# Ledger of designs, part 6: miniprotein binders against Glycine-N-acyltransferase-like protein 3 (Glyatl3)

Target 1, 290 residues: Glycine-N-acyltransferase-like protein 3 (Glyatl3), of Mus musculus (Mouse) (e9q5l8)
Amino acid sequence: MLVLKCSTKLFILENMLKSHFPESLKVYGAVMNINRGNPFQKEVVLDSWPNFKVIITRREREAETDNLDHYTNAYAVFYKDIRAYQQLLEEHDVINWDQVFQIQGLQSELYAASKAVAKARLLDLDINLASFKAVHFSPVSSVPDHSFLTGPTPRLTYLSVSDADLLNRTWSRGGNQQCLRYLANLIACFPSVCVRDEKGNPVSWGITDQFATMCHGYTLPDHRRKGYSRLVALTLARKLQSRGFPSQGNVLDDNLASINLLKSVQAEFLPCRFHRLILTPAAFSRQAHL

## First folded at step 3 (miniprotein)

Design n4 (from fk1 with E21A R24W E28Y Y34E E55F K56A E59L)
Fold by ESMFold2-Fast, scan of step 3:
Formats: sequence, structure tokens, C-alpha cells
Structure n4 (fold): chain B 290 residues (1-290), chain A 81 residues (1-81)
Amino acid sequence: as target 1 above (290 residues)
Amino acid sequence: SKVTVEIEGSDPEKLEEAVEAILWLAKYLNGKVEVTIRNGKVTITVEGLPEDAKFALALKVKEIAEKYGLKVEIEIEDKSE
């Protein structure tokens, strides 16, 4: 196991990961953010360099402050060899197994392999799997086309940290203090797009997470069916592309509204799926946490 | 829109690491960067930032300086071009 901190080598790694798209996209986005100021205090772990078989991004141990904050305690994983992934996690201190945490990746064996590692380590924990369609926006024209809007072009800007409460209340994954802090940090560090009303209040938005994934696209009920979600998605994708980032996203199979939006903007549905594992040690389960 | 960062510290290694982190953050936010070193202080000037991004940069620069135990002064300029 090694931790890759050299900025020059991280740039080489970024280019190496491009050869493994789309399966490496999650790790690629994480490495880009680490190699550009590292605002989330993450690090890159490899089994070997430059001929790696496994790459994992993780939070620096010194930066870990809340064992219940699975939003921030999230790992991104890419492997060329699934057995090398299992071996790395079984034999080395890569994962902090004493926390509630997430593992994210685009490879179908991730859940089974991670479960096998937990069993081999004799760990008493629950693993919850959520699976999503993975999407990528095609290049977005630098000249905006607003013909899909039902009215005049609205005030288009960015989110401020003070908007985090609104996002926490409206996100299906939110509603708790850990998510509030997580969203505030995402807004402070990463690209966002926001449509504001005449009073300056957010009515539609989209953000980017620590893995450079477009997420939490939302429009307030009273402002729906005006084309705002489409405007936000296209504007955020354009912003990411202008900065050299992949404009990637994930969508649940039953989220027909988002799927229809993505089809309307000719987004590419990738052949791989996005997998998010939430791992909860027995000490933090509802019964044991009591 | 322009953000000017003056950063200083007694440990050259920590100063170099912090400066590198700030430079990559500015590039991530799509800013145009200029660096000047004078009297043991590093001045980083970032231009071309969107309105919201300049405040995000300022906040993260403060966090980076705290991480490395360095002194930082930040000036956000909105009045020239």
C-alpha cells in the first residue's frame, strides 16, 4: 500500500484513469478534486505505482472527526483486478471500519467483494446497497439556447453556504446535522448552479459532490414545469466541462422525471451502473446504538 | 473580479505545500493565476473568477492556511474590471 501525494504523479494518474472510462469516472473525479486544492482533505491510496491494480480515495485520518458522518467518510474505488481489491482491504489498513461510511464505484462486483472483505475481517456490520443508472452529459454548446423555458430567462447564479439548510430539507438523503455540514462544505468547495426568484431566494439548483458528480438537482414545487431543472442541468454541465471535469451524474431507475430530463438533453446512459454502499458497524445500528 | 492572497510562514516546506494547494484550487475554480514572492511573503493574484467562486476561494484559502499553521491576508476586489 502507498499514499500518492505528489501533484505531478496525481496528474499522471488522472491521465491513466481516462483509459478506464467509464468504470474509473468516480475515482477520476475524486482525484481531480484532491489534485486541485484538496478541500475535503482526502488522499489517494494505491496497491503499487505506476502499475496499480487498485485505487481508493479516502479521507485523511487526521481529518476524520465524526464516526456517524457517512457523507464525508466516503471512499471512491476503482480496480483492474477484483482479487487485488479484496487483498488490499484484507491485508492493509485502508478503510476505517469503525465508522459509518460509504463506498462508491461503477463496477458491479463492488458490493459482493466488499461484503467478502468484511466477512474475512470478521466484522459485525450491515451493508446497504443502492444502485443507479450512470449518465454522462455530451459536450454542451458554449452558446446557451433557452427556447425550452416557458417564460423569460430567470436570474441564474450560484448557491451560498447559507442556502445549505434549504438543500438539507429538500434532499431525499438529507434532514440531519451531518448532511447539513456536508452540503455546506460541498457548496463552499465545488461548482453549483442556482435559479433565484425576484427576492433572491433559490427556487431551483444543482450541486457537485466530492467525486465531481452532479447531484441534488431540485426545483421548488411552485416553480416546476418552467424548464428550470433543464436550465440548471445544462448550465452546471457546461461549467464542469469548461473546467475540464467530466459532467457525470446518477439517477434512480424509478425517477422518471429525471430520466426524461436527461433524455431531453441527449445525455448518454453509460453501460455501467453506479453503486453506493453504506456500511454501518453493529455499534451504530439502531439496536446497538441505544 | 480579483482575489489577492498574501501568505507567509516560517516553515518553507509548509509554505510551499500551502501555496501549491491554493494554486490548484484557483485553477479548479477556473481562475487566472499570478504568483509573486517578495520579502519572504508569497502573493497570489487570481483573476477571472465568477462572483460566487471568489468567496469560495477566500474561504478555502483560510482553511488551507489554518491546516498548515500559516498567516494569510485576503483581499477581494470588485471595483476595477
Scores: ipSAE 0.000, ipTM 0.189, lowest interface PAE 18.0, mean pLDDT 85

Design s1 (from fk1 with E20L L23F K27E K32E Y34T T36E R38E)
Fold by ESMFold2-Fast, scan of step 3:
Structure s1 (fold): chain B 290 residues (1-290), chain A 81 residues (1-81)
Amino acid sequence: as target 1 above (290 residues)
Amino acid sequence: SKVTVEIEGSDPEKLEEAVLEIFRLAEELNGEVTVEIENGKVTITVEGLPEDAKEKLAEKVKEIAEKYGLKVEIEIEDKSE
């Protein structure tokens, strides 16, 4: 295995990953963020260079301070050969198996392969799989069209770190201290869009994560059906596209409101699915063995 | 216009150095670069080149390949429009 730290080589890697869209989009976003200030202190691991078969992004060892923070301890994975992925994880110290962590990717074999590695390493852990539709926004016009709004264009800005508590309480994955810190860090480092009321309070928002994925799009109940979520999504996609980032997102199969919104803006539903694995060692599981 | 470059070599360090020089050259000529690497073969596609830059890129790429002792094939295509 090797760790790729050279900015010029990371730039080459970014271009190489474009040839593997859409399956490489998650790793592509991760590498872009690493090669632009690396605010999450992550690194890129390859089986070989430049003729790689596997790419994994991971936290730098000295940045790993909380074994329960699976939000930040997340890995993004792309492989040209799934067996090379399994071999890399079986033969090398790529993953910190002592933490609660996530593995994310857009390839269907990811869950089965990761489970096989855990068994091969004789690890006692639980793996939960969440599967999503993967989407990519079509190019968004640089000239905004607000005809879908039910009233005048609202105050449109971005989130501040002080808004993290609100996002933590409203996110389906939130409600804990690890997520609060994670969201504060995402807001500090990555693009966001926010609609504010006349008092300056956030009423609708969207953020991007460490893998440059649009996420946590939300509108407070009293402000729904005004076109705010559409405005936020289009504005965030435009912002990402203007910076050269993919405007990628994920949506649950039963989230009909979001699916209908995405269809209304002609977002592309990709032929692959997004897979998020959460791996919990027995020591941290509520149903620990022993 | 579009230029497609295929480079082959068994020495990964020389192959990488050649690819790097081609990237810098393509950027200087205002091209958009895409790279694919498989089994010691690198395919570099440069799109959006000015009309007068495509032949210059091809010529310099041949010089770079010669410098590193690599095998190269170049295809120059006109814009579809």
Scores: ipSAE 0.000, ipTM 0.251, lowest interface PAE 12.3, mean pLDDT 85

Design s2 (from fk1 with V19L L23W K27E K32E Y34E T36V R38E)
Fold by ESMFold2-Fast, scan of step 3:
Formats: C-alpha cells, structure tokens, sequence
Structure s2 (fold): chain B 290 residues (1-290), chain A 81 residues (1-81)
C-alpha cells in the first residue's frame, strides 16, 4: 500500500477518477477536499501508483480522537477490482477496526466484500447497510430564476458554526454529541446555503460533507411549500459547480418529497446506488450490557 | 444607491470563493456588479441596489469575509439627513 500526499499527484488522481464516473464520485469529492487545505485531516491510500486498482480515503491516525465518532471516522472507497479491495484490507492496516466507523461508496459489491474481509480477519462486529439513489445536478444557470417562489426572494446566506445545534436536532441522523461536533466541523470547513427569516434565524438549509456530497437539506415546517428547498438546492449546486466540485447527492427510495424536488430541477438519477456501511465492534454494542 | 466592498487576503482560492458568493448575493438583490481584481485584493462595486438592500448586502458581506478569514472594508453611499 502507499499513501499519496503530493498535491501534484493528487491533481493527476482527480483527473484519472473522472474516467470512472459515476462510481468514483464519492472518492473524487473526498480527494478534492484533501487537495484543498485538507480541513478534515484525511489521506489517500492506494494499492499502487499510477496504475491503482483500489483507492480508499481515511482519517489520519493522529486526528482520531473518538472511537465512537463514526461520522468523522468515515472511509470513501472506489475499486476497479473488488478482489484487490479485499486483498488490500486483509493484508494491510488500512482500516482502524477498533472504532465505530463508516465505509461509503457507489459500488454494489462493497457490503459483501467488506463483510468477507471482517470474517477473514476474525472480527466480531455488526455491519449496518443503508442504500440510496445517487443523483448528480445538471449544470445550473448562473442567472437565477426564482419564478417557483410563492413570495419575494428571501435572505440567502450560509450557515455559521452556532447553527450546528439546530441542524443536529433536525437531522434524522443527529441528536447526539458526536453529530453536533461533526456538523459544526462541516459548517466551518465546507459550503452551505441558508435561508434566514427577518430576525436572522435559519429556516431552510443545505450543507456538504467531507466527501463533497450535498446533504441535510431541510426546511422548518412553518416555511414549507414556499419553494425554499428548491432555492437552497439550486443555490448550493451552483456554488459547488462554480468551484469545480461535483454537485452530487443521495436520496432514500421512499423520500417522495425529495425525489419530486430533484425531478423538478432536472437532476440526473445515476445508474449506481450509494451505499453507507456502519461498522460497530462487538465491544461497543455490548457496552450497554456491561 | 451603491455599496463598495474591498476584500483582501493571501489565499487566492478563498478570495475567489468569497467573490463568487458576494457576486451571487448582489445579483439576487438586483444590484449591478463591477469587479476589479489585483493581487491579493478584490474591489466589488454594487450599483442600482434598492434603498432597503444596501445594509443587508453589507451585513452579509461581513459574514462572508469572516467565514474565509479575509480583511474587508465596506463603504455604503450615505443618505442625506
């Protein structure tokens, strides 16, 4: 295995990953963030260079401070050869198996292969799989069209770290201290869009994560059906596109409201699916029983 | 009504990102935007703003500059007393 830290080579890697879209999009976004200040202290692991078969992004070991923080202890994976992925994880210390962590990717074999590695390493852990539709926004016009709004154009800004509490209590994945810290860090480091009321309070927002994926799009109940979620999504996609980032997102199959919004903005539903694995060592799942 | 914004910093990528956010915001508030770029310094002049939009733009520009760690100077065209 090798760790690729050279900025020039990371730019070459970014261009190489484009030939593997859409399956490489998750790793592509991660590499872009690493090669632009690396605020989440991540690194790129390859089996070989430049003729790689596997790419994994991981947290630098020195940056790991909480074994329960699966939000930040998250890996993005792309492989040209699934057998090479299994061999890399079986033969080398790529993954910190002593933590609660996530593996994310756009390839359907990821769950089965990761489970096989855990068995081969004789690890006692639970793996939870969540599967989503993967989407990519088409180029958004630089000239905004606000005809879909029910009223005047609202105050469009971005989020501040002080807004993290609001996002933590409204996110389906949130409500805990690890997620609060994670959201604060996402807001501090990555693009966001926010609609504010007359008093300056956020009423609709969208953020991006460490893999440059649009996420946590939300509108407070009293402000729904005004076109704010669409405005936020288009504004965030435009912001990402203007900076050269992919405007990618994920949506659950039964989230009809979000699917209808995505169709209304002509987002492309990709032929691959997004897979998020959460791996929990038995020691942590038994903590409540000790 | 016009607002003149000067942002300054050593990181050209942060300057570019801040400029893009300010430009988008000014257009959304129906202002006419003119930009002058010099090494490490960007001057943005927004004209034709509705009278009620000048202070909103200035407030949001300060937030953008703080987000990117940039120095900012804002001049708003004064109204007669």
Amino acid sequence: as target 1 above (290 residues)
Amino acid sequence: SKVTVEIEGSDPEKLEEALEEIWRLAEELNGEVEVVIENGKVTITVEGLPEDAKEKLAEKVKEIAEKYGLKVEIEIEDKSE
Scores: ipSAE 0.000, ipTM 0.079, lowest interface PAE 24.3, mean pLDDT 85

Design s3 (from fk1 with Y34E T36K R38E K54E A58L K62F K71E E73T)
Fold by ESMFold2-Fast, scan of step 3:
Structure s3 (fold): chain B 290 residues (1-290), chain A 81 residues (1-81)
Amino acid sequence: as target 1 above (290 residues)
Amino acid sequence: SKVTVEIEGSDPEKLEEAVEEILRLAKELNGKVEVKIENGKVTITVEGLPEDAEEKLLEKVFEIAEKYGLEVTIEIEDKSE
C-alpha cells in the first residue's frame, strides 16, 4: 500500500488516468480536487507506483469524522485488475470498516468484489447498491445562447453556505444532519451555479461533489418549465470545463426529465455505469437494534 | 520530498532484518533517515532524496516487505503543497 501526496506525482497520475477514460473519471475528479487545495482532506492510495493496478481515494487518517456520515466517508475506486483491488482491501488497512461509508466507481465488478472482500474479512455489514447512467457534457460554447428560456435571462450566481438548508430538504438523499453538513461543505469548497429570484432567493441550482461530479440539479416547482435547469446545467458544465475538470454527471434510469434535458444539450451517455455502494456495519443497522 | 515507511509484523526477527535492509538502502541513496520503533511497528522517515532515488527506494521497500511477509505502508509528502 502507498499513499501519494506529492503534487508533482499527483499531476502525473492525473495524466495517466486520462488514458483510462471513461472508467477512471470518478477517481480522476477526486485526484484533481486533492491536488488543488485538498479541502476535504482526502488522500490517494495505490498498490504501487508508477505501475499501479488499483487507485482508491480516502479520507486522511488524522481527519476526525462522524462514523455515520457516509456522504463524507466516501471512497472513489478505479482498478486495472479487479484481483489487485480485492487483494489491496483484504491485506491492507485501506478502508475504515468501522464507519458507515460509500464506495463509488464506474466499473460493474465493484459491487461483487467489495462484497467478496467484506466476506473474506468476516465483516457483518449491509451493502446497498445504486446504479446510474453515467454522462459527460460535450464542450460548452463560451458564448451563451439563451434562446431556450421562456423569458428574460434570470439572475445567475452561485450558492452560499446559508443555502444548504434549502438543498438538504429538497434532495431525495437529504433530510438529515450529516447531509446538511456535507452540502454546506460542498457549497463552501466546490463549484455551484444558482438562479435567484428578484428577492435573492435560490429557485434553481446545481452543485459538484468531492469527486467533481455535477449533482443535485433542482428547480423549485413554481419555476419549472422556464429553461432554468438547462441554463444551470450548461453554466456549471462550462465553469468546470474552464477549470480543466471533467463535466461528468449521473442520472437514474427512471429520471426521464433529467434524461430528456441531457439529450437536449447533446450530452454523451457513457458505455459504463456509475455504481454507488453504501456499506453499513451491523452495529449501525436499524434491523440490528430491533 | 519526505518518504515515510511504516512496517509491521508479528515476527520480531523478520521485522528487524527488513528494517536493516531498508535503512542500508536509504543510506546508500544518501537520504536523511529517522527511525521510530513502537510495539511491533517501525516508522522510517527518509528526506532529501531526488525523484529517481525515491522511486528506487519505493520499489525495494515493497520487495523487502514481500520477502519477509510484512505489511508496509508508504507515504510520500511534497513540501509546500
Scores: ipSAE 0.000, ipTM 0.313, lowest interface PAE 16.1, mean pLDDT 85

Design u1 (from ub1 with K17V)
Fold by ESMFold2-Fast, scan of step 3:
Structure u1 (fold): chain B 290 residues (1-290), chain A 80 residues (1-80)
Amino acid sequence: as target 1 above (290 residues)
Amino acid sequence: SKPMEITVVLPDGTEYVIEVDPDMTVEELLELIAEKLGLDPEDFVLVYNGRELDPDKTLAELGVKEGDVIEVRRKESDEK
């Protein structure tokens, strides 16, 4: 195992990962963020360099402050060899198994392999799998076409950390203190786009996460069917593309409105799926009561 | 009627145990879940055994029993 911290080598790694698109996109975005100021205090773990078989991005141990914050305690994974992934996790201290955490990746074997590692390590934990369509935006014109809007082009800005409460209350993954802190940190560190009303209040938005994935696209109910979600998505994709980032996202199979929006902007549905695992140690695994 | 516990699964896979009245409507249950989790009920539907639940029917009418699982899914909309 090694931790790759050299900026020059991380840049080389970015270029190596391009030959493994689309399956490497999640790790690619994570490595780009690490190699550009590292605001989320993450690091890159490899089995070997330069001939790696496994890449895992993880939070620096010194930066870990909350064992319940699975949003921030998230790992992005790409492997050329699934057995190398299992071996790395079984033989080395790559994962902090004492936390609630996530593993994210675009390879379908992640769930079974991660479950096998937990069993081999004799860990008592629960693993929850969520699976999504993986999407990549086609190049977005630098000259905007706003003909799909029902009215004039609204005020476009970006989100402020003070908007985190609104996002936490409206996100299906939110409604808790860990998510509030996570969203505040995403807003502080990574690209976002926001439509504001005449009073300056957010009415539609989209953000990016620590893995440079477009997420939490939302429009307040009273402002729907005006083209705002489409405007936000195109503007955020343009922003990411202008900075050299992949304009990647994910969508639930039954979210027909989002699927139709993505089709309307000629987004590419990738041949791989996005997998998010949430791993909960027995000490934390009691079901919460509403 | 006697209260019962069911498991609610959010779109992200998070699970909650909730005590419900079998005579409450699907709409009332969704509103309760949304209130407790800070969600907008207009964005979601409830799904049981692969079927989207009719908001006007009671849990008892739909055959929901103690220990059953109900999934929260994002509702189809023109913007989402």
Scores: ipSAE 0.020, ipTM 0.500, lowest interface PAE 6.6, mean pLDDT 87

Design u10 (from ub1 with T7L V9F V45Y V47L R51E E71L R73E)
Fold by ESMFold2-Fast, scan of step 3:
Structure u10 (fold): chain B 290 residues (1-290), chain A 80 residues (1-80)
Amino acid sequence: as target 1 above (290 residues)
Amino acid sequence: SKPMEILVFLPDGTEYKIEVDPDMTVEELLELIAEKLGLDPEDFYLLYNGEELDPDKTLAELGVKEGDVILVERKESDEK
């Protein structure tokens, strides 16, 4: 294995990854964030350079502080050869197997291959798989059109770190201290969009994560059906596109409200699916409280 | 036309910055690489974004731009 830290080579890697869209989009977003200030202290691991068969992004070991923080202890994976992925994980210490962590990617074999590696390494852990539709936004006009709003154009801004508690309480993945810290860090480091009420309180928002994926789009119940979620999504996609980032997102198959919103903005549903694995060592899943 | 700088990678990962004309052909680029680096152009082919480059096409026709990466790969051995 090798760790690729040179900015020039990371730029070259970005260009190479474009040839593998859409399956490489998750790693592509991760590499872009690493090569632009690296606020999450991540690094790129390859089996070889420049003729790589596997790319994995991971947190720098010095930056790891919490074995339970699977939100931040998250890996993005792209492989040209699934066997090379298995060999890299079997033969090298790419993954910190002592943590609760996530593996994310857009390739269907990811779950089976990761499970096979865990078995080969004789690891006692649980693997949870969540599977999503993968989407990307079509180019968004630089000239805003707000005709879909039911009322006047609201105050449109971005989120502050002080808003993290609200996001933690409203996110289906949230409600714990690890997620609170993770959301605060996402808000501090990556693009967000927020609609605020007349008192300055957030009523609708969207953020991006460490892999440059649009996520946690939400509108407070009392402010729904005003066009705010659509306004937020289009504004965030425009921000990402203006910076050269993919305007990618993921949606559950049964989230009809989000699917209808994505269709209303002519988002493209990609031929691949998004896979999120959460791996929990037995020590954390079966700990006795005696 | 205005020259542009591209990155050429050898199979062993060695990197070279080479100044090229967008109107030059892939064959002319192989000859330039061979001349500068002591390689036999008949032993190699070029990949751009995962695809083998057509020797008769220009870099501009293939969409090669300033700062782009071209990989040098050894042709298949005639040995079994």
Scores: ipSAE 0.000, ipTM 0.117, lowest interface PAE 20.2, mean pLDDT 85

Design u11 (from ub1 with T7Y K17E V45L V47F R51E E71W R73L)
Fold by ESMFold2-Fast, scan of step 3:
Structure u11 (fold): chain B 290 residues (1-290), chain A 80 residues (1-80)
Amino acid sequence: as target 1 above (290 residues)
Amino acid sequence: SKPMEIYVVLPDGTEYEIEVDPDMTVEELLELIAEKLGLDPEDFLLFYNGEELDPDKTLAELGVKEGDVIWVLRKESDEK
């Protein structure tokens, strides 16, 4: 294995990953964020360079502070050869198996392969799989069209770190201290868009994560059906596109409101699916039976 | 065999415009770049469309077109 730290080589890697779209999109977004100030202190691991068969992005070991923070201790994976992925994880210390962590990728074999590695390493851990539709926004016009709004254009800004508590309690993945810190860090480091009410409170928002994925698009119940979610999504996609980032997102199959929004903005539903694995060592998941 | 202009980007990000023949091989292109820039061609690889270029293939066989970008990467082993 090797760790690729040279900014020139990382820029070349970004261009190499484009030939593997859409399956490489998660790793592509992660590499872009690493190669632009690296605010999450992550690094790129390869089996070989330049003829790689597998790429994994991981947190730098010195930056790991909380074994329970699976939000921040998240890995993005792309492989040309699934056996090379298994071998890299079996034979090298790529993953910190002592933490609660996530593996994210756009390839369907990721769950089975990761499970096989855990078994080969004789690890006692739980692996939870969540699967999503993967989407990419079409190019967004630089001239905004607000004809879909039910009223005047609202106060459109970006999120502040102080808004993290609101996002934590409204996110289906949230409601805990790890997620609160994670959201505060995402808001501090990555693009966001929000609509604010007359008092300056956020009522609709969207953020970007460490893998340059648009996520946590939400509108408060009392502000729905005004076109705010569409305004937020288009504004965030335009912001990412103007900076050369992919305007990628993921949506649950039963989230009909988000699916209808994505269709209304002519987003492309990709042929691959997004897979998020949460791996929990037995020491953190044990329940008292007596 | 009509000459075409392409861009070559070095590891330091420096960009050069170079006139090439579509029928020239990747090895011939690497030698030309090395000669013009005072580099040792044995120290470098060429990349296009995310792939390492086969030294025995012509630019035309690889689909290189007018205005395309070819990346120069140093043959440095980070493996240990």
Scores: ipSAE 0.000, ipTM 0.182, lowest interface PAE 14.8, mean pLDDT 86

Design u12 (from ub1 with E5L T7F K17E V47I V69L E71Y R73E)
Fold by ESMFold2-Fast, scan of step 3:
Structure u12 (fold): chain B 290 residues (1-290), chain A 80 residues (1-80)
Amino acid sequence: as target 1 above (290 residues)
Amino acid sequence: SKPMLIFVVLPDGTEYEIEVDPDMTVEELLELIAEKLGLDPEDFVLIYNGRELDPDKTLAELGVKEGDLIYVERKESDEK
């Protein structure tokens, strides 16, 4: 096992990962965030360098503070060889198995392989899989076209940490203290876009997570049918693209509103799926978030 | 079935405690919430763990448990 901390080598790794798009997109976004200030205190683990077969991003051990915070304790994974992934996790101390945590990736074998590792390590834990369509936004023009708005262009800003409580209550994955802290940290560290009303209250927003994935796009009911969700999505994608980040997202198969939005902005639906595993040791409550 | 307490979350972040029967259908829950909020049940959907709840299924069938959060979303969107 090797922990890659050298900024120059991390830039080389970023370029190497481009040849494995779309399957490497999740790890690519994670590595970009690590190599640009590392606000979530993550590190890159490889089986070898430069001829790697497995890349895993993980939290630095010194930064781990809450065994129940599976949002922050999330790992992003890309492998060229699934058996190399299994061997790395079976033979080395890559994962903190004493926590509730997530494994995220864009490769279909991830769930079965991770389950096999847990069994090989004789671990008593629950693994829940959520599967999503994976999407990537096409290049967004730097010159805005607001013809889809029903009225004048609204106030576009970014979110403040004080908005985290609203986001926690409106997010389907939210409604708990770990998610509240996670959202506050995402807002503090990563790009967001927000439409505010005349009083300065958020009415539509989108954020990005630690893996540079666009997420939690939402518009309050009284402000729907104005084009705000589309404006937010395009503005956030443009912001990410201007910084060299992937403008990637994930959507549930039955989330027709989000699917229709993505189609309206001509987002590409990728041939791979996004897989999020939540692993809960028997000592903690099962079914933390599905 | 034994009644359970769940939380209904409106888009503005307002939370309501509601006592439900696990054998209650999503449609029956929609009607109950709409009555309490003064809304037409046909105007909104319920979201649980990122999924729109099927009106014909029971809360137990969908894995809803005591203390869980269910989000109220309006069916209409600005984007097509």
Scores: ipSAE 0.000, ipTM 0.120, lowest interface PAE 21.4, mean pLDDT 84

